VH-VL binders against q9umr5. Designs and how they scored, part 184

Target 1, 268 residues: q9umr5
Amino acid sequence: SYKPVIVVHGLFDSSYSFRHLLEYINETHPGTVVTVLDLFDGRESLRPLWEQVQGFREAVVPIMAKAPQGVHLICYSQGGLVCRALLSVMDDHNVDSFISLSSPQMGQYGDTDYLKWLFPTSMRSNLYRICYSPWGQEFSICNYWHDPHHDDLYLNASSFLALINGERDHPNATVWRKNFLRVGHLVLIGGPDDGVITPWQSSFFGFYDANETVLEMEEQLVYLRDSFGLKTLLARGAIVRCPMAGISHTAWHSNRTLYETCIEPWLS

## First folded at step 8 (VH-VL)

Design gg103 (framework fv_mavrilimumab)
Fold by OpenDDE, second read of step 9:
Structure gg103 (fold): chain C 268 residues (1-268), chain A 123 residues (1-123), chain B 111 residues (1-111)
Amino acid sequence: as target 1 above (268 residues)
Amino acid sequence: QVQLVQSGAEVKKPGASVKVSCKVSGYTLTELSIHWVRQAPGKGLEWMGGFDPEDGEPVYAQRFQGRVTMTEDTSTDTAYMELSSLRSEDTAVYYCATVSYEWKTGRYSFDYWGQGTMVTVSS
Amino acid sequence: QSVLTQPPSVSGAPGQRVTISCTGSSSNIGAGYDVSWYQQLPGTAPKLLIYGNSNRPSGVPDRFSGSKSGTSASLAITGLQAEDEADYYCQSYDSSLSGWVFGGGTKLTVL
């Protein structure tokens, strides 16, 4: 039998967003128990990410307990960060494949319609004033806002991304790394035509330097320092990178070709 | 998978009202945005209105403003469309459909459709 | 009459490629709103065929493809099959009408 699949949605999503993915899984892996977690839907997805992590943790624990052979996680967009954090805080998770589906794993620094809706008068270059305030950090988007021009503010004010990345020292860094490394495979999915994740390489742990030059994962300090286990995972062959062009952000979970190429192989 | 099952065919007199139901399954009504589209015999599709996925309020096409009312009963997962002051030109197959919304693009698509309800208005 | 203009009919032989155009304006397709396509088999409800200009839902063969450029969109069907005989509708949003709009429909006949 196939291992259960747990799906975590992204910003402003609901379970309905994954109707096509469910269909794909059912068709190609009949009998698979797929659970799309219906938590923090819609505007509730703006809640602080740590709050979300706690909620999702409560939901996945029973599922994992019933699946001693392990489970697979498919985590979309913002959900990918939630899942990474989840795997960091859980010392007893049994995740085989962690599929990060177009997630801003190294953060977001882009002027998207999502941000314009929330901050219609704010430009990308000025969002640090809001996001790195205590008030701003009450919004999920700000929890992974990563301004390359204000690294000091990011490191000191980011209450989520900087911590799960181990970029800021904290008492649980070693334990979180250990927990995260329990994952069997880390499958990173994203692409240049996403249009939301900025830069799109963030889905592969790439990101801007101070000159807004995109550096790859292996050039990031978090990798070089192995702060949360990326270097270790890569060394053991546990990281899979699956880039795909021609897919917009809202289509990653509803593209058959993408599913067959990047997701299905890891649901066995 | 989402399934939409509509009420049966209706025959009405001019000036009367008709209320068509659409029962959803697979997902709860609270998870879905239901819209209505009609099609006169031998004619094309015409959007009538529906619930906006963004704010959950009903939006009606200008043509039907004041004459159409769309409601939902979440306890029974049933959506309703009532059209009043019926005219012969309202003779059509009426469809309910789920609509998906994308925040980035404002994209709407009518993903799943009911089987349709024929409404005949004749004197 | 329809906000989006489609040819009333197209035809092709089995195995051929056919295209159905959908011409809009600056207030709908030209304004950047995405185009969806629907297939309606005789006596049945419409079915979503293409969404977001070029995306295929589950169950839609890859011989169906959509594209958008400027104020127009196009549906292409390759390897035409008998079961493709149906009415096809394009759909978008029109800002001037503050509502969703459909094309007039195209009847595809497989010869």
Scores: ipSAE 0.054, ipTM 0.656, lowest interface PAE 3.5, mean pLDDT 92
Fold by ESMFold2-Fast, scan of step 8:
Structure gg103 (fold): chain C 268 residues (1-268), chain A 123 residues (1-123), chain B 111 residues (1-111)
Amino acid sequence: as target 1 above (268 residues)
Amino acid sequence: QVQLVQSGAEVKKPGASVKVSCKVSGYTLTELSIHWVRQAPGKGLEWMGGFDPEDGEPVYAQRFQGRVTMTEDTSTDTAYMELSSLRSEDTAVYYCATVSYEWKTGRYSFDYWGQGTMVTVSS
Amino acid sequence: QSVLTQPPSVSGAPGQRVTISCTGSSSNIGAGYDVSWYQQLPGTAPKLLIYGNSNRPSGVPDRFSGSKSGTSASLAITGLQAEDEADYYCQSYDSSLSGWVFGGGTKLTVL
């Protein structure tokens, strides 16, 4: 029998948005119990990420308890950051494959329709003034805003991403690293045609330096310091990178070729 | 706001086809996703298909595949459902309904319904 | 046959509370798909009563409430009135069928 799959959505998603993904899983792994967590939908997806982590944690506990052989996570967009934190804060998670589907793992620095809707008079160069305020940090999208030209403000003001990446000290960092390292596989998916995640290499733990030149994961200080276990995971062969061109941000969970290539092999 | 007006009752012989229309007002058809649901006399509701609100492509229930075709004419804001190879078991009221996304809640619903079109299949 | 199971009938006296269950499976309600409820008065089109498990459209009295737990959902009607006498249908999405599914319907009789 297959391990159950838990799906964590992104900004303004509904469980209906994952219908194609569930269809693909049912076709290739019939009998798999798949649950899309029906929490923080619509405008509630804008709630602070730590609040979302707490709610999703309460929802995943009974699912994990029913599956002693383990579970898989498929976490889309912003949901990938929620799953990062879940794996760190849960002392007893039994996650085998964590499949991160075009998630801004090192943060976001790009204009999107969502940001223009929330902050219509702002450009990406000026969003740091809003996002790195106490008010801005009450919005999930600002919790992973990472302006490479104001890295000092990001490190001091980010209430979520800087902490889970180990870029700023936290008393729980050692425990979070230990918990995260229990994951069986970290499957990273993303691509150049996403159009929303900027830089797209953020999905692979790459990010801009101060000159907006992308540095890949192995050049990042968080990797070199092994702040939350990336270097250890890579050394044990637990990190999978699956880039694919030609896929827009809202299509990652509905592209059959992407599913067959990047997701299907990691569902046991 | 949104109003759906369907074509009138039809009587058809077994083996014929029927095409039911659904005229949209209050919104343009391009802004809506129209789905079709039928109800046999004294029976429950049965989803037949509709235009997927996220993909924009028609999707049909497995039971009706090969017999149903759903189309839209944006110039007249009218959606159509054509059912072929009619059987006596196809006697039912056929409804069109809008499927909409409420961004505040993150939810889809069949929020507006047409008045229904009675299709009778008899020899 | 209906994919979602509802009791065929339920009854109550004016002023009482009744609940109508909707039992699904791991491919629909259990998969995380939300539940909507529709009221159908005799000879009329269905009317949206509850969407997204527990949300009411404008114009629906707060006597009607919805909930979801595991593979099942429930519609609660408090302060029963004669005009509540109707058929009630639950609805969700089913991933194994790749389509929307309705319950078989429940006839509510106000005694």
Scores: ipSAE 0.749, ipTM 0.881, lowest interface PAE 1.5, mean pLDDT 92

Design gg104 (framework fv_mavrilimumab)
Fold by OpenDDE, second read of step 9:
Structure gg104 (fold): chain C 268 residues (1-268), chain A 123 residues (1-123), chain B 111 residues (1-111)
Amino acid sequence: as target 1 above (268 residues)
Amino acid sequence: QVQLVQSGAEVKKPGASVKVSCKVSGYTLTELSIHWVRQAPGKGLEWMGGFDPEDGEPVYAQRFQGRVTMTEDTSTDTAYMELSSLRSEDTAVYYCATVSYNWKTGRYSFDYWGQGTMVTVSS
Amino acid sequence: QSVLTQPPSVSGAPGQRVTISCTGSSSNIGAGYDVSWYQQLPGTAPKLLIYGNSNRPSGVPDRFSGSKSGTSASLAITGLQAEDEADYYCQSYDSSLSGWVFGGGTKLTVL
């Protein structure tokens, strides 16, 4: 039998948004128990990510307990960060494949239409003033806002991304790394035509330097220092990178070709 | 507030086609996703199909595929459901309804309904 | 025949509490899809009563409440009133059918 699949949604998503994904899984892997976690939906997806992590943890624990052979995680957009944090704080998770579906794993620095309704237009350069404030960090989007021009503020004020990345020292960094390394495979999915994740390479742990030049994963300090285990995972052959062009952000979970190429192989 | 007004009752013979209309007011048709649900006399509700609220594509229940066509006229804010090859079992009240997404709760629902159109299929 | 299973009928006296169950499967309620409830008074179109498992639209009394657990959902009506006599339908989405699905309906009789 196939391992259970747990789906974690992104910002403002509904379980309905993943209808095609579930259809694909049902067709290609009949009998698979798929659960879309309907927590923190709608505006509640703006809640602090640590709060979300706790909620999702409570939801996945019983699922994992019933699946001693392991489970797969499909985590979309913001959900990918939630899942990474989840795997970092859980010392007893049994995740085989962690599929990060167009997630801003190295953060977000873009003023796309997806965010414009929350923040005034052309505020990308000034959002650090809000996001790196105490009240700003009460919003999920700010928890992974990564301003390359204000790295000091990011490192000091980011209460989520900087911590799970191990970019800021904290007492649990070693343990979190150990926990995250329990994952069987890390499947990174994203593409240049996403239109939301900025830069799109963030889905592959790439990101801007101070000159807004995109550096790849292997050039990132978190990789070089192996702060949360990326280097170790890569060395194990446990990281799968699956880039795909021609897919918009809201279509990653609803594209058959993408599913067959980047998701299905890891649902066994 | 959204209002849905449907066309009048229809009497058809087996093998014929019926086309039911649903006129939208309060909002434009382009702002709504119209679905169709029928109810045979003394029976329950059955979803027939509708326009997907996320991608706007028409989706039909498997049972009606090939026999049902759902269209929209945005110029008149009217949605249509045409059912062909009618059978006696198609005798039912046909409802149009809106499927809406609430961004606050992150939920979909059939929030507004037409008054229904009785379609009788008899020889 | 309905994808979602409801009891055909329930009854209660005025002022009492009644519950209507809706049992689904792993491809609908169990998959994480929301459950909505509709009230249909005799000779009228259905009316949205509960959406998103437990949310009440404007105008729906707090006597009506919804819950979801596992592959099942439940509608609870407290302080039952004569006007509550109607048919009640649960609804969800089914991934195996690629479509919305309704329960068979429950006739509520107020004694």
Scores: ipSAE 0.733, ipTM 0.888, lowest interface PAE 0.8, mean pLDDT 95
Fold by ESMFold2-Fast, scan of step 8:
Structure gg104 (fold): chain C 268 residues (1-268), chain A 123 residues (1-123), chain B 111 residues (1-111)
Amino acid sequence: as target 1 above (268 residues)
Amino acid sequence: QVQLVQSGAEVKKPGASVKVSCKVSGYTLTELSIHWVRQAPGKGLEWMGGFDPEDGEPVYAQRFQGRVTMTEDTSTDTAYMELSSLRSEDTAVYYCATVSYNWKTGRYSFDYWGQGTMVTVSS
Amino acid sequence: QSVLTQPPSVSGAPGQRVTISCTGSSSNIGAGYDVSWYQQLPGTAPKLLIYGNSNRPSGVPDRFSGSKSGTSASLAITGLQAEDEADYYCQSYDSSLSGWVFGGGTKLTVL
């Protein structure tokens, strides 16, 4: 029988947003138990990411316990960062495929409508003043704000992303790395027409340098130092890259061709 | 503040078609997703279809696929539901309702309902 | 016939507490889709009572509360009043049907 699939949504999402994804899975893998975690919906998606990780952890434990053969995670947008942390903090996760669906794995540096709603007069060039304050770090979107022109502030003030990426030291880093490395496959999905994730290569662990030139995963210190296991996973053949053009940010979970090409092969 | 006003009762013969209207006030039709729900006398609610609030395209319940057509006239802020090949079991009150997204909770709900239109199908 | 199962009727005396269950499956409530509740007074259109499992729209008294667990949801009404006598419907989305589904309805009788 097929392994259960757990879906973790993104910023301002609802379970209803994944109806097409569940339909595709039911068509290609009939009988699969798919659960969209109905937590931190709407404005609750703005809660600090560590708070979200705790809540999602409590929800996934009984699902994983009932599936000794393992589970798959499909984690969309901000949800991909939640899943990164889940895989690190859970000593006993049994995740086979972690499918990261257009998630800002190295962070975000771009003007979006969501930021304009929260901080209408702020530009991406000055948002670091808010996000890298203690108050700003109480908002999920600031937890992965990564200003390439103020990397020193990012490293010092990020309470979430810099820690899970191993860019700043943490007492639990060694055990987090060990836990993360138990994942069977890390499937990275994203593309140039997303329009929200900036740079789009953040979904593949690429990111801007100080001149806003994108450096790929293999050029990142996080990869070179193997801080949480990316180099080890790549050497093991466990990292899958699946870029696709023509897909906007809100369409990743509702595009049939994307599903068939990038997601379906990793569900078992 | 949103109000939905439906057309009046209809009596139709088997095999005919009926077109029920739903006039929107308080908002413009282009800002709303209208869905249709029917209720046979003394029975429960049955979803028929509506414009998907995320895709913007009409979706129909499998049971009605091929018999129902839902349209909108933005110039008059009026939504329509046309049901063809009427049978006696189509006798019901037909409701239009708005489906809206609440950004604070991340939830969809059928938040405003029309008064209902009684359609009687008799030979 | 109904995908979501409700008891056909419940009853209580004024001032009592009553609960109405809504039992779904892995394709709807169990898949993570939220539950809404509607109140239908005799001769009127349904009115939204609870949305998103437990949220009350403006104007709905706190005597009405909703909850969800596993594949089921529940509507609780405390301090029953005569005006609560109505039909109550639960609603969710179903991925196997690709559509919205309602429970069969529960008639609440207040003595």
Scores: ipSAE 0.769, ipTM 0.891, lowest interface PAE 1.4, mean pLDDT 92

Design gg105 (framework fv_mavrilimumab)
Fold by ESMFold2-Fast, scan of step 8:
Structure gg105 (fold): chain C 268 residues (1-268), chain A 123 residues (1-123), chain B 111 residues (1-111)
Amino acid sequence: as target 1 above (268 residues)
Amino acid sequence: QVQLVQSGAEVKKPGASVKVSCKVSGYTLTELSIHWVRQAPGKGLEWMGGFDPEDGEPVYAQRFQGRVTMTEDTSTDTAYMELSSLRSEDTAVYYCATVSYTWKTGRYSFDYWGQGTMVTVSS
Amino acid sequence: QSVLTQPPSVSGAPGQRVTISCTGSSSNIGAGYDVSWYQQLPGTAPKLLIYGNSNRPSGVPDRFSGSKSGTSASLAITGLQAEDEADYYCQSYDSSLSGWVFGGGTKLTVL
């Protein structure tokens, strides 16, 4: 019997958006119990990420409890950051594969339609004025805004990403690292044609330096310091990188070739 | 505001085809997804297919695949559903409905419905 | 033969509360797909009553409410009125069928 799969959506998504993903899973792993968590849908996806983590935590507890052999997480876009935090705050999770679909794991620094809807007159160069305020940190998008030209503001003001990445100290950091390291596999998926996640290498823990030159995961301080366990996971062979060209941001959960190449092998 | 007006009742012989139209007003067909649902006399609702609101391509219920074709003419804001190889059990009221996304809740629903078109298949 | 199971009928007196169940499976409601409810008055097209499990469109009274738990959903109608006499259908998406599915319908009689 296959382990249950829990799907965590992204910004402005619905469970319907994952219909193709569930169809693929049913075709290749018939009998798999797949649950798309229908919390924080639509504009509620703009709520602070720590609030979303708390709600999703309550929803996953009974699913994990019914599956002593473990569960898999598939987490799309912003949902990948929710899953990062879930794995850190839950000292009893039994997640085998954590599959991150084009999630901005090191943050976002790019203009998108979502930002234009929320902040019509803002550009990526001036959004730091809004996002790094206490008011701005009440919006999920600002919780992972990472302006490489104002790194001091990011480190001081980010209420979510800087903490979960261990870029700023937190009393629970040691426990969060221990909990995260319980994961069986961290499967990272993303690609250059995404068009939303900027830089796209953020999905693989790469990010811009102050000159907007992308530095890969192994050059990041969070990796070098092993702040939440990336170096340890890579050393034990638990990190899988699956980049794919030709896939736009809204197509990661509906592309059959991507599913067969990057997701299917990790669903036991 | 949004209104769907369907073509009139049809009587067809077994083996014939029928093409039902659904004219959209109060909005444009480029911004709406039209789906088709039928209801046999005294029976429940059955989804036949429609244009996927995210992919923009027609999708059909497995039972009707090969017999149904759904098309849209954006210049006249009219959607069409053609069902071929008609049988007596295809006698039903055929409805068109909009499938739309409500951003506040992140949900899809069949929010506006046409008045229905009675298709009778008899010899 | 409906994929979603509803009781064929329910009844109540004016002012009472009735609940209409909609039972699905792991491939539809259990998979996290939301549930919509439609009201069909005799001789008319269905009308959207509830969408996304519990949301009401403009014009639908708050005495109509929806809920979802596990593989099932429920429509509650409080303060029953004669004009509520109609057929009620639940709807969800089914990943095994790759399509939308309706319940068999429930005839509500106001005595």
Scores: ipSAE 0.695, ipTM 0.867, lowest interface PAE 1.7, mean pLDDT 92

Design gg106 (framework fv_mavrilimumab)
Fold by ESMFold2-Fast, scan of step 8:
Structure gg106 (fold): chain C 268 residues (1-268), chain A 123 residues (1-123), chain B 111 residues (1-111)
Amino acid sequence: as target 1 above (268 residues)
Amino acid sequence: QVQLVQSGAEVKKPGASVKVSCKVSGYTLTELSIHWVRQAPGKGLEWMGGFDPEDGEPVYAQRFQGRVTMTEDTSTDTAYMELSSLRSEDTAVYYCATVSYPWKTGRYSFDYWGQGTMVTVSS
Amino acid sequence: QSVLTQPPSVSGAPGQRVTISCTGSSSNIGAGYDVSWYQQLPGTAPKLLIYGNSNRPSGVPDRFSGSKSGTSASLAITGLQAEDEADYYCQSYDSSLSGWVFGGGTKLTVL
């Protein structure tokens, strides 16, 4: 029988957003138990990411306990960051495939409608003033704001992303790395036509340098230092990269070809 | 304030078609999706279909596929539901209801409902 | 026949608490889909009472609350009043049917 699948949604999302994904799974892997975690939906998705990690942790424990053979995670957009932290803080997770759907794994630096709605007078060039304040760090979107022109502020103020990436010291870093390395497969999905995740290569652990030139994962210090296990996972053959053009940010969970190419092969 | 005003009651013969309208005011159809729900006399609510707020395409309940067509005219903020090959068991009150996009509330719910249109199918 | 199971009726006296259950399956509530609740007074259109499992729209009294656990949801009404007498419907999305589904409805009688 197939391992259960746990789905973690993104910013301003709800379980309904994944109806097509569940239909695809039911068609190709009938009998799979799929649970979309119905926590931090809608506006609650703006709550600090560490708070969300704690809530999702409490929700996944009984699901994992009921599935001794293991589970799969499918984590969309902001949800991919929640899942990264979840895998690090859980000493006993039994996750086989962690499927990251267009998640800003190295952070976000782009003007989006969400930011304009929340901060109407802001531009990406000045959002660092809000996000790297104590008040700003109470919003999930600021927890992964990564301004490449103010990297000093990002390293000092980021309460979430800089810590889980091992870019700033944390007492639990060694344990978090050990726990993350328990994952069977890290499946990274994203593409150039996403339109929201900026740079789109953030979904593959690439990111801007100070000149806004994208450096890929293998050029990142977090990879080179193996801060949380990316180099070790790649050496084990456990990282899968599945880029696809022509898919907008809100379509990753509703495109059949994407599902068949990038997701279906990893749902044992 | 959002208001939905539906067209008036219809009496149809078996085999005919009926087209019910739903005019939206206080909001635009570019920001809302309209769904259709019916209720036979003394019975419960039955979802028929509507425009998916994320996909922007109509989705129909399996029971009504091939018989129902739902359209939206954004220039007049009016949604339409046309049901063909009418049978006596299609006698019901037909409601339109709004479904808001997640960016406003973060939730999917049928927020506002029209007053209902009674469709009677009899020989 | 409804996909979501509700008791056909519940009753209570003014000031009491009543709970209306909504039992689903792994393809709807169990899959994590949100539950909404609607109140329908005789001769009127349904009115949204609860959305997203536990949220109240503007104008709905805090006497109404929703919860969800596993494959089931519940609507609780405290401080029951005569005007609460109505039909109540739960609603969710069902992945097996690729569509929204309603419960069969519960008639609340205030004695």
Scores: ipSAE 0.431, ipTM 0.772, lowest interface PAE 3.7, mean pLDDT 90

Design gg107 (framework fv_mavrilimumab)
Fold by ESMFold2-Fast, scan of step 8:
Structure gg107 (fold): chain C 268 residues (1-268), chain A 123 residues (1-123), chain B 111 residues (1-111)
Amino acid sequence: as target 1 above (268 residues)
Amino acid sequence: QVQLVQSGAEVKKPGASVKVSCKVSGYTLTELSIHWVRQAPGKGLEWMGGFDPEDGEPVYAQRFQGRVTMTEDTSTDTAYMELSSLRSEDTAVYYCATVSYDWKSGRYSFDYWGQGTMVTVSS
Amino acid sequence: QSVLTQPPSVSGAPGQRVTISCTGSSSNIGAGYDVSWYQQLPGTAPKLLIYGNSNRPSGVPDRFSGSKSGTSASLAITGLQAEDEADYYCQSYDSSLSGWVFGGGTKLTVL
């Protein structure tokens, strides 16, 4: 019997958006119990990420409790950040594979249609004025806005991403690291044709420096300091990197080749 | 706002085919997803298929695969459902409905329905 | 059988509360797919009553409410009125069938 799979969606998503993913899982691993958490859908996906973490935590507890052999997480886009926090704040999680589908793990710095809809007159160069305000931090997308030209403001004002990445100190950092390290596999998926996640290497813990040159995970201070366990996981052979070209942001959960290559092998 | 007007009642012989139309007004067909649902006399609702609102491709319920074809004519804002190899069990009212995404709630629903088309299969 | 199970009938007196259940499985409601409810008055097309488990379209009174728990959903009607006499259908998406599914329908009789 296969371990249950829990799916956490992204910005403006619905459970219906994952229908192809569930079809693929049913075909290759028949009998797998898959639950897409239909919390914080639509506009509610704009609520602060810590609020979403609390709600998703309450939903996953009974699922994990009923599966002592373990569960898998598949977390899409913004949902990958929710799952990062879940794995850190839960001292009793039993997650085997954490599969991150094109999630901005080091943050977002790019002009996108979602951003233009929310802030029609703003550009990425001036969004720091809104996002790093107390009002801006009440929106999920601002919780992971990471302006490389105002890194000092990001470090001071980010109420979510800077804390879970260990980029700013937090009283719970040691416990969060211990909890996160209990994960069996961290499977990172993303690609250059995503079109939304900017830089796309954010899905692999890479990010812009002050000159907008992408530095990969192993060059990041959070990795080098092992702030939440990335260096330890990599040393254990627990990090899987699966980049794929030709996939747009809304297609990660509906591409069969991607599923077979990057997801299927990790659903024991 | 959105209105769906369907073609009139049809009487067909077993083995024939029927093509039901659904005229859209108040919005353009290219931005809508039309699905088809039937209801046999005194029975419940049965989804037949429609254009996937995210993929834009037609999808059909498994039991109708090979017998149903759903098409759209964007120049006339009209959707069609053609069912072939008709049997007496296909006697039903056939409805078209829009499937829309409510971005505020993040939910899909069959929000507007046509008046229905009675198809009777009789020898 | 239908993959979503509803009681074939429920009844109540004016002013009372009735609840209509919709029981699914791990491939539909249990998989996280939301539930919509439709009201069908005699001789008319179905009308959307509840979508996304608990949301009301404009024009639907708040005495109609929806909820979802585990593999099941419920439609509650408070302050029952004669005009509520109709057939009620639940609907969800089913991953095993790769398609939309309706419940068998519940006939509500106002006594």
Scores: ipSAE 0.731, ipTM 0.884, lowest interface PAE 1.7, mean pLDDT 92

